# Designs tried in a protein design chat: VH-VL binders against Large ribosomal subunit protein uL10m (mRpL10). Part 191

Target 1, 224 residues: Large ribosomal subunit protein uL10m (mRpL10), of Drosophila melanogaster (Fruit fly) (q9vpl3)
Amino acid sequence: RGKINIQRPKAPHYERARVVAVTQPKYPELPKAKSCFKTRAERTQQQQENPYNEIIAREVRNWLDHSRLVAFFHLSSITADDIFRVRVQLHKQNLHLKSYGSKIIEQAVKNTRYEAIVPLFHSNHCIVFSPDPEKTAALLRIVRRVPQMVLLGGIVEETMLSRNQLVAYAQMPGLHAVQAQLVQTLSQAPGHLIQQLQAHQNSFVQVLDVHAKNQMNEETPKST
Short names: E, the ipSAE of ESMFold2; O, the ipSAE of OpenDDE; V2, 0.75 times the mean of E and O plus 0.25 times the DockQ between their complexes.

## First folded at step 12 (VH-VL)

Design gg26 (from gg1 with heavy chain E105D; framework fv_anetumab; at its last look DockQ between E and O 0.47; V2 from the best seeds 0.67)
Fold by OpenDDE, look of step 12:
Structure gg26 (fold): chain C 224 residues (1-224), chain A 119 residues (1-119), chain B 111 residues (1-111)
Amino acid sequence: as target 1 above (224 residues)
Amino acid sequence: QVELVQSGAEVKKPGESLKISCKGSGYSFTDYWIGWVRQAPGKGLEWMGIIYPGDSDTRYSPSFQGQVTISADKSISTAYLQWSSLKASDTAMYYCARSFLYWGDFDYWGQGTLVTVSS
Amino acid sequence: DIALTQPASVSGSPGQSITISCTGTSSDIGGYNYVSWYQQHPGKAPKLMIYDVSNRPSGVSNRFSGSKSGNTASLTISGLQAEDEADYYCSSYTSYSDPYVFGGGTKLTVL
């Protein structure tokens, strides 16, 4: 009685194989989740002058106009899962990750103060927007762990910054902290000034007193 | 200074409910995740779950899903771990820990809360 | 259950260098650079020693270093001291649904 080789089941009879082939639920190949970014980049390249491009361009302009922090990133071989993970974390920090085609960006910033950013968009890119410039440090902290996101530069408070400048900006104490320190320092300054002024006055008075005493001693006639 | 302070040791019986706490200080409580880690006596570390107090986004380890409830009160910078019905197997040290990232490292830890469940 | 594999124990003499290994899979250690190492003294909470494979938090001695090769991460402690005697745990990111996996821990004994 031949050992039924369970590891290599005999090919089913031709008719059975046909029935199995037909009855096997063709699970639609889950579309290989083309990274939303590749698909979007490809879609954006194929998008002819579509009225939709104008709408998206307006959206981009709106983001640029209302953001106090804008950061530009190059994306290198990042998966949809990785993007999603990062997006969630960014969102919790009120940082908004967006991806647009280069043509859309070009259209959006044409004849605007943002036109200088166009050269940054030659490949797969994403943009992070925030209304809060103080979130720059948080942004950099998050993307530090995402090697697929390469910081190219950004806009902070309407000023274009290089990568290095953004990093430097993030390392600076918050404006409010600096302002608070300044106020504290300034508030202490009057006390010191007053002390210094008083010290000079007191010294002057002392000198005058000594002078007066010396004059009085000179006027005392030596009673012979 | 960043500090996580947990509630004191608990001795309970099987079937009892329990809620332990972790209070954060010295940082923005709403901007960091708080994770809970279990350590049974003489055993290793087990991640239980994590919460983002800023929006109460809560995630559980598959092993602990439905077994515990993680919550937070951002008004008092406190995270909670609770059981509806304790088991003897729940006897362990429980740590809360801070992480900036959902997938990040735990950079600060509480001192731990020992929970003993015995008949 | 995705578990990272660590040796149960490692020992060394004062002044020596020891290495603790943490072995995972291509879906965790091999897939990401999100490996952390924690030191735990008896009766104490874990302390972060290394994050992102090789980075040291502020206040951690430069005697501690981390590396990764393939699916294996390593913690190296140089110039072993008595105070280094502790349990060491590695951790790694695995997936969005299960972002934290710990190793079984390694007991380091200083002889």
Scores: ipSAE 0.755, ipTM 0.879, lowest interface PAE 0.8, mean pLDDT 87
Fold by ESMFold2, look of step 12:
Structure gg26 (fold): chain C 224 residues (1-224), chain A 119 residues (1-119), chain B 111 residues (1-111)
Amino acid sequence: as target 1 above (224 residues)
Amino acid sequence: QVELVQSGAEVKKPGESLKISCKGSGYSFTDYWIGWVRQAPGKGLEWMGIIYPGDSDTRYSPSFQGQVTISADKSISTAYLQWSSLKASDTAMYYCARSFLYWGDFDYWGQGTLVTVSS
Amino acid sequence: DIALTQPASVSGSPGQSITISCTGTSSDIGGYNYVSWYQQHPGKAPKLMIYDVSNRPSGVSNRFSGSKSGNTASLTISGLQAEDEADYYCSSYTSYSDPYVFGGGTKLTVL
């Protein structure tokens, strides 16, 4: 269901029925085995069936439309248990790990500005979606300790970013952190700082006034 | 300025209940796991279990499953370790510790809570 | 349960380098690179010294280093100082259902 399985879990009939029949508790639903690997293989195998491919391509478009952060990774060989623990950790940060076949990605982004991403899917891969672009730092903090996932690039706020640009974006302090630093500085020396700024401002105005007068004195009388 | 502050030492009798606390500050409490680690007097460290306060996802060591309850109240940034019926063998130092990753290191530790159970 | 094997004690003189071993199995130290080392002085909480086999947290002296070969991880302390006298514990990831295992601990004595 939803948080662990982004594609609306297709839970076994017996497992789902047991939870509903006994009580309505929210048991954690573990994703199936090697979801990134198996799901990609399954969709690749089924890509030659056009109606199914279009349904999955619409799913990808829906993820792209609802995600302010999208990150693309190369995925090295990894066991189902190991990718599962990574998926669970990512999900706790509202980061949704998915994989799709390259033909489905190509079909999903056809005639859109995102067509440039298609070459990234020439090899084994996975994609992380999130509605929260502020989670980029958390994403990179998690995956730097997952050597099987290698960042290729991403999309933030509908802007395509290279790997280096995405890393730089993640290192920016939040707006609240920048605002807190400014408030702390002003609260520590309000009177003295104001006097220094006013003195510098007066000096700067004097320099500009001299420059403006020099510019007027050196201009020709005709402007056309 | 990350800090984990645990409740004070406890002296109890066998059969009594006990709930000890671990209050986190200086970080986003709901974004980190809180683990509990036991150390009997003069002995080594034993992992007991871990909780993710953001969604209450709780996991226990097989050695402690059914013997303790781990919980959290995210509204006051506090994790708990609880016994319904203490045994003399529960005499130990109990630490809480923080981890960013489920499979990762414990980077900050509480000061410990000494629990003494004697008749 | 599965425990990591450490020597019970090691000793060294000031300025010497020493190594503490931590031996596990292919299911933990051999299969993963998520080995941590903790220092514990008497009456104090453990302190993280090394994570992910060889990485030092900020504020940990570069005299501490970690490595791994096969199923054995090692903590090396160079230039021993009196304050290094403590208990040292290794730990490793093992499995999703039981993710943490500690070593039995090693008492380091600085002569």
Scores: ipSAE 0.711, ipTM 0.863, lowest interface PAE 1.1, mean pLDDT 80
ESMFold2 (binder alone), look of step 12: mean pLDDT 88; pTM 0.918

Design gg27 (from ge6 with heavy chain G54S; framework fv_anetumab; at its last look DockQ between E and O 0.39; V2 from the best seeds 0.00; counts 0 for: pae E 2.6 > 2)
Fold by OpenDDE, look of step 12:
Structure gg27 (fold): chain C 224 residues (1-224), chain A 119 residues (1-119), chain B 111 residues (1-111)
Amino acid sequence: as target 1 above (224 residues)
Amino acid sequence: QVELVQSGAEVKKPGESLKISCKGSGYSFTDYWIGWVRQAPGKGLEWMGQIYPSDSDTRYSPSFQGQVTISADKSISTAYLQWSSLKASDTAMYYCARSFLYWGEFDYWGQGTLVTVSS
Amino acid sequence: DIALTQPASVSGSPGQSITISCTGTSSDIGGYNYVSWYQQHPGKAPKLMIYDVSNRPSGVSNRFSGSKSGNTASLTISGLQAEDEADYYCSSYTSYSDPYVFGGGTKLTVL
């Protein structure tokens, strides 16, 4: 008596297979959940000046105002499952993934210091917010594995950074404020780069020294 | 330096309970997943599950769901794998490993804990 | 159990290049670029050698390289050395509910 391979059950007899096929509850194919992002983008394009848009715009503004790290991404053909997976991981790092319509973003940043970000929102996009600029490296590490998320740029400590600047910022060890300033300085015209670099380097070293000293002092057991 | 140190080898009888540990050091313990991987003697690697110590989010392989319990104490940077009732088939090497991402690679591994269950 | 398929054994002479294959499906290796390779010496814990199909962690020799084509990932070891004799396991992401699948392992013998 041939060992019933429980792992590969023999295909049922044709008649039984027919009955099973007919009796299997045809669960309505869950409408391929249009990626919440596509549906939201499409919905946001159709949404007339709805009082609701104002509320969402206020929310966006609030996120921008209270975030020390903001990153802008283009989304390319990402599935809902992939988004969810990434969202969960980001959330564990206190990174908040949000998606808004372009019109909402425009409304939210109109006549604000953030108005310069509007050109970044021409297609499917998402924004990651965080109160902690130190999470920039974590963000980039997570997103690196998501090719559908293309980094466009960001805001760190109220400074607008290009994609390259943001990457550079994330790679720098030390005090975030100094890093941001350094990156900004480095992005300026090459002719002033050396002088500015030296100044910022010195500042950076000083800050690092202070930090190191503080750490050493904390490790010195108060010999009471 | 990043290190995962596991508890020592265990010899148990069928029906006994067991809890083994994995202590992380040299990194932020709360910011990485700790996974458990089983390797039966002469067999391959099997992912059992993992935990995120910060919020104790625990995920199990379907094959191990209900068979083991994964937990963590973030205060001492330690993850646990436990059995309520051991079986002879539980005889294996058990590894803990860390991963930054839920679906990420295991970049650092513990030395392994050999569990032997024999009558 | 959905396992990735690896050859049971591969052998090579010192200085040669060998390739270990890992074959999955469109739902794992073919669907994602989340393939990792682990080296395991006898009685030792696995060591990460390759992640994300082709990336090497710090400290891993450049003799190790990874690639993927379709549903098959490959680990190539160039300039084979005696120390490379070990078991090699591939892994891949599959689903959210089961994020890790391992291959059956390949024993590499250096002749």
Scores: ipSAE 0.660, ipTM 0.845, lowest interface PAE 1.0, mean pLDDT 86
Fold by ESMFold2, look of step 12:
Structure gg27 (fold): chain C 224 residues (1-224), chain A 119 residues (1-119), chain B 111 residues (1-111)
Amino acid sequence: as target 1 above (224 residues)
Amino acid sequence: QVELVQSGAEVKKPGESLKISCKGSGYSFTDYWIGWVRQAPGKGLEWMGQIYPSDSDTRYSPSFQGQVTISADKSISTAYLQWSSLKASDTAMYYCARSFLYWGEFDYWGQGTLVTVSS
Amino acid sequence: DIALTQPASVSGSPGQSITISCTGTSSDIGGYNYVSWYQQHPGKAPKLMIYDVSNRPSGVSNRFSGSKSGNTASLTISGLQAEDEADYYCSSYTSYSDPYVFGGGTKLTVL
């Protein structure tokens, strides 16, 4: 009873063997009666898998569109019971644990600035979505107790963040502190201070902004 | 600052009902599991079950399933342990304790409620 | 069904170091890093001393340390003091349906 149908990583040897088989076309000779029935069933199955991938890609796009917090994890070997208990705990904080194949992720982020995230999903992985970026601290608190989930980075308010930037974001003052700073600036009422507040917002966004190079360079695999 | 305050000691007869309480303060009550732990006189600790007050998600040890009811009233930051019909074997100290994670440590404990069931 | 085994008692003199063991199967301790230790003085509630095998909560003396090797977790108390005399319980996670198991407890006597 898994909602996790694609938990197994795609090992390079497995994928390379698949590619080799495809590049050596051999037209199998079909028996007249028995083979015909299997061919129809096989074609139907393959066709269904293609539409299923598009439906799941739409689901991922919808999550990305409505999530102001997205966190990416490498997922080490973990029992189904353990990942279920983690999913339940995350859900209580409005944090939604999902896993998708790399092809589905690629389709979901096609022609977006997030296209650079696709290589993160070559190995076993999971993603946490939430509409509430303030839940970043709760996410990190939960995951500290789950060594099988290794934080790779995330997206906050449409800005890609490295692992360290996401941790720093979780420690920032809350939304009320940012709102208080805005009110305090407007109460001081010189026009150039409004421009400085907008520069602080741009600097804050730029600190949260992550280039693809920095995202990969800041990844740390589990050691020893 | 974090505090769990339990209701006072109880002396009951077999067959009577009982509801004991655990009031949390100094923290976000709905963000933590409240667990109940039994300790019979001179014996060890025994997990009975726990509740997540935010959504009333309630889990019981198999040994206590159907024997007790765990509930919470999040509006007054209070969890409850309840018997419909006490037995002499229910004589024990009962602790409430909180945990952030379903499987996590119990970092703060109530002072305990002694329940004595005798004729 | 899953049990954590602790010695019934241990003893030591003031200033010594003592170790209390907590042994289970690989599904109890060896497969998880969620071992906790609790101190309980007579007539009082348990107090968390160690979580996640080796972490001390704020306010717990650094004389208390925890470790794990294979299926055995250990609580070590260095510089033993009279007030350390208490019962000590280990606890671990096993599964979603049975998240908590406690050891039987160890009575520490300070000679």
Scores: ipSAE 0.466, ipTM 0.734, lowest interface PAE 2.6, mean pLDDT 78
ESMFold2 (binder alone), look of step 12: mean pLDDT 92; pTM 0.942

Design gg3 (from gg1 with heavy chain L101Y; framework fv_anetumab; at its last look DockQ between E and O 0.38; V2 from the best seeds 0.00; counts 0 for: pae E 3.5 > 2)
Fold by OpenDDE, look of step 12:
Structure gg3 (fold): chain C 224 residues (1-224), chain A 119 residues (1-119), chain B 111 residues (1-111)
Amino acid sequence: as target 1 above (224 residues)
Amino acid sequence: QVELVQSGAEVKKPGESLKISCKGSGYSFTDYWIGWVRQAPGKGLEWMGIIYPGDSDTRYSPSFQGQVTISADKSISTAYLQWSSLKASDTAMYYCARSFYYWGEFDYWGQGTLVTVSS
Amino acid sequence: DIALTQPASVSGSPGQSITISCTGTSSDIGGYNYVSWYQQHPGKAPKLMIYDVSNRPSGVSNRFSGSKSGNTASLTISGLQAEDEADYYCSSYTSYSDPYVFGGGTKLTVL
């Protein structure tokens, strides 16, 4: 009795094979999860003047208007999982990662103060929004570990910054720290001023005293 | 200076409950993850889980899921690791550690809490 | 349990260079540059020595260096000193659901 090769079962009879082929649940090939970003880019290219685009454009504008920190990134080949990972981490820092089509961005910023950002959106991109400009350092710390996210520039406190300027900004001591230093410096200033003023007064008094003493010595008649 | 201070050594019996603590100082406690790492006597490091005190987002290793509870009180900058019912196999050194990333390195560690579970 | 593989022990003489390997898979060390190394002296908490494969935290000696090739990360200690005698653990990111894995540890003995 020939060893039933369990590794290569004999092909079933033609009729059985047909029935099995027909009865095999054709699981729809899970659409190869095109990275949400590729699918969105493709969708954005096909989206005619859809009322939906206007709504999204308004959303983008709203984000821009209410954010004190905006950072623009080029996205290289990145997986959905990696994006999600980064998104979660950013969100913990009150940083909101969004991706929009270039056409939507163009529509959103048309005739606004943000129109200058349009050239940044020629390829796959994402935007990070935050209401807190102090989170710039945290943002950069996070994205440094994501080589697929390339910083292009940003907006901080309504000022457009280059990549290098944004990096420099992140390295600056926080406004509060600077303010605290300023207050400390200012609090020390009156003491120094008072000391300087007093020093001048004291010196003046000393000079006057010396002058007075000299005059008194001149008026003492040499009693011959 | 960044510091994590853990609660003292514990000696317990099987079946008892236990809650140990890790207090962070010298940094914004809500902006970093706190992880817990187990080290059985003479054994290696085992990642148990992490918590983000800012929103209490908690993640467990599959091996420790349901076995322990990780929590945090941000008001006092303290993270907790607790057991409802201790086992002898829970005898180990437990470390808390700080990480900026939930996938990142642990840059600061507590001194460890020795938990001994013996009949 | 996805464990990173380390040699159980490594030894070297003072002044020598030693390398500790950490071998994972394409889904951990091979997939990401999130490898860390920790030093642990007896009875002490671990100390971060290397992060992101090759970066040193402030205060860590330049004698410690990290590298990666394929699925294997390496910690190199140059100019071995007696104080380097410790256990060394590698760590890597693996997945979103199980983000951290440690190696089995390597005992370094300075002869």
Scores: ipSAE 0.839, ipTM 0.930, lowest interface PAE 0.6, mean pLDDT 87
Fold by ESMFold2, look of step 12:
Structure gg3 (fold): chain C 224 residues (1-224), chain A 119 residues (1-119), chain B 111 residues (1-111)
Amino acid sequence: as target 1 above (224 residues)
Amino acid sequence: QVELVQSGAEVKKPGESLKISCKGSGYSFTDYWIGWVRQAPGKGLEWMGIIYPGDSDTRYSPSFQGQVTISADKSISTAYLQWSSLKASDTAMYYCARSFYYWGEFDYWGQGTLVTVSS
Amino acid sequence: DIALTQPASVSGSPGQSITISCTGTSSDIGGYNYVSWYQQHPGKAPKLMIYDVSNRPSGVSNRFSGSKSGNTASLTISGLQAEDEADYYCSSYTSYSDPYVFGGGTKLTVL
């Protein structure tokens, strides 16, 4: 019961409602032994936070391991209705919009070659995962109309690409099957007669890795 | 290249059922929304609903919810608009149109299907 | 609820510029930049002329331009020609559950 007029509903705030529900059970009546209660609450939160963070980090690692396309975005102020409709549109194209805290991202990429992406998540962000790298064009087509999502770069077939490189990759529309085979060949298929072409492409990837590390060093200011 | 071809004009009596079709070609049918738009004689455009044929996700205008059924058969790249019981007020031109985006931009339209309901 | 408000008719002479208004609310035109304009000749299907307030699809003449201010979107047709005589409809996104609203339409007459 309790039907509301959906013609002009306010946007739902799933994230806010969930956070409020999590925080509310902690407030007791004013107890007699405040110091003792504090230590029990602190232990409970510590135990909950550690297992919860690891479960979420494992989920992020599963997305990274099973996604041939990963795209990183800075996320500006956006209404709950707008982000929800964008998520639905992306999902129709097998593109999965997620957001995680930087701590969880750091935990998820620990002991991987992607540890260098953590600085990208110091500000408000979102990530799009997909098993389908050929959907890169569809992704960019969708977010072009969403100015709140600013592309930072991505990962295609385990190779880090800058924003401009990802855009260039997406603009190869007549070659999607060849693109998949090309990425496979570049990554782990030595032994061709034109081995020098593969060496030049590998040299380009190495230059990109050095540039990405230099960018991350410039974007990681010292802290106490 | 991209084309939406609708079924032919229909002349019906009140109380009869009807199913009209919209066949898409020249593009990936399951990657685009298909919307239905009504235009009564001498009147403006009125959206009725929209479907994503890839998973049959369907939304209806409140004015038409429960009055029509929108469906698709992705194996033949065809969307449908269906009435179980026509009324004289259903006399109109019916267009199908596609959009890549859920939030608008109907870039290709069918030629229209004229439905006439008279006693 | 209420359709987007357009004037019932506008007129102009060949070579002139004409503007068609489309007024909504902060829940549609004022709240989003997803305004489209459609041209419909008699007996023909609508044709998309403008999307995202001001963008032209491929194949649409540069004589057509769009803008908005507050809750009002505008379609401007410069260098008016006889073939521009048609009905013009605006549309906007509104919400996820009821995403589209059309204007009532404007008949453009070329004198």
Scores: ipSAE 0.372, ipTM 0.709, lowest interface PAE 3.5, mean pLDDT 78
ESMFold2 (binder alone), look of step 12: mean pLDDT 93; pTM 0.944

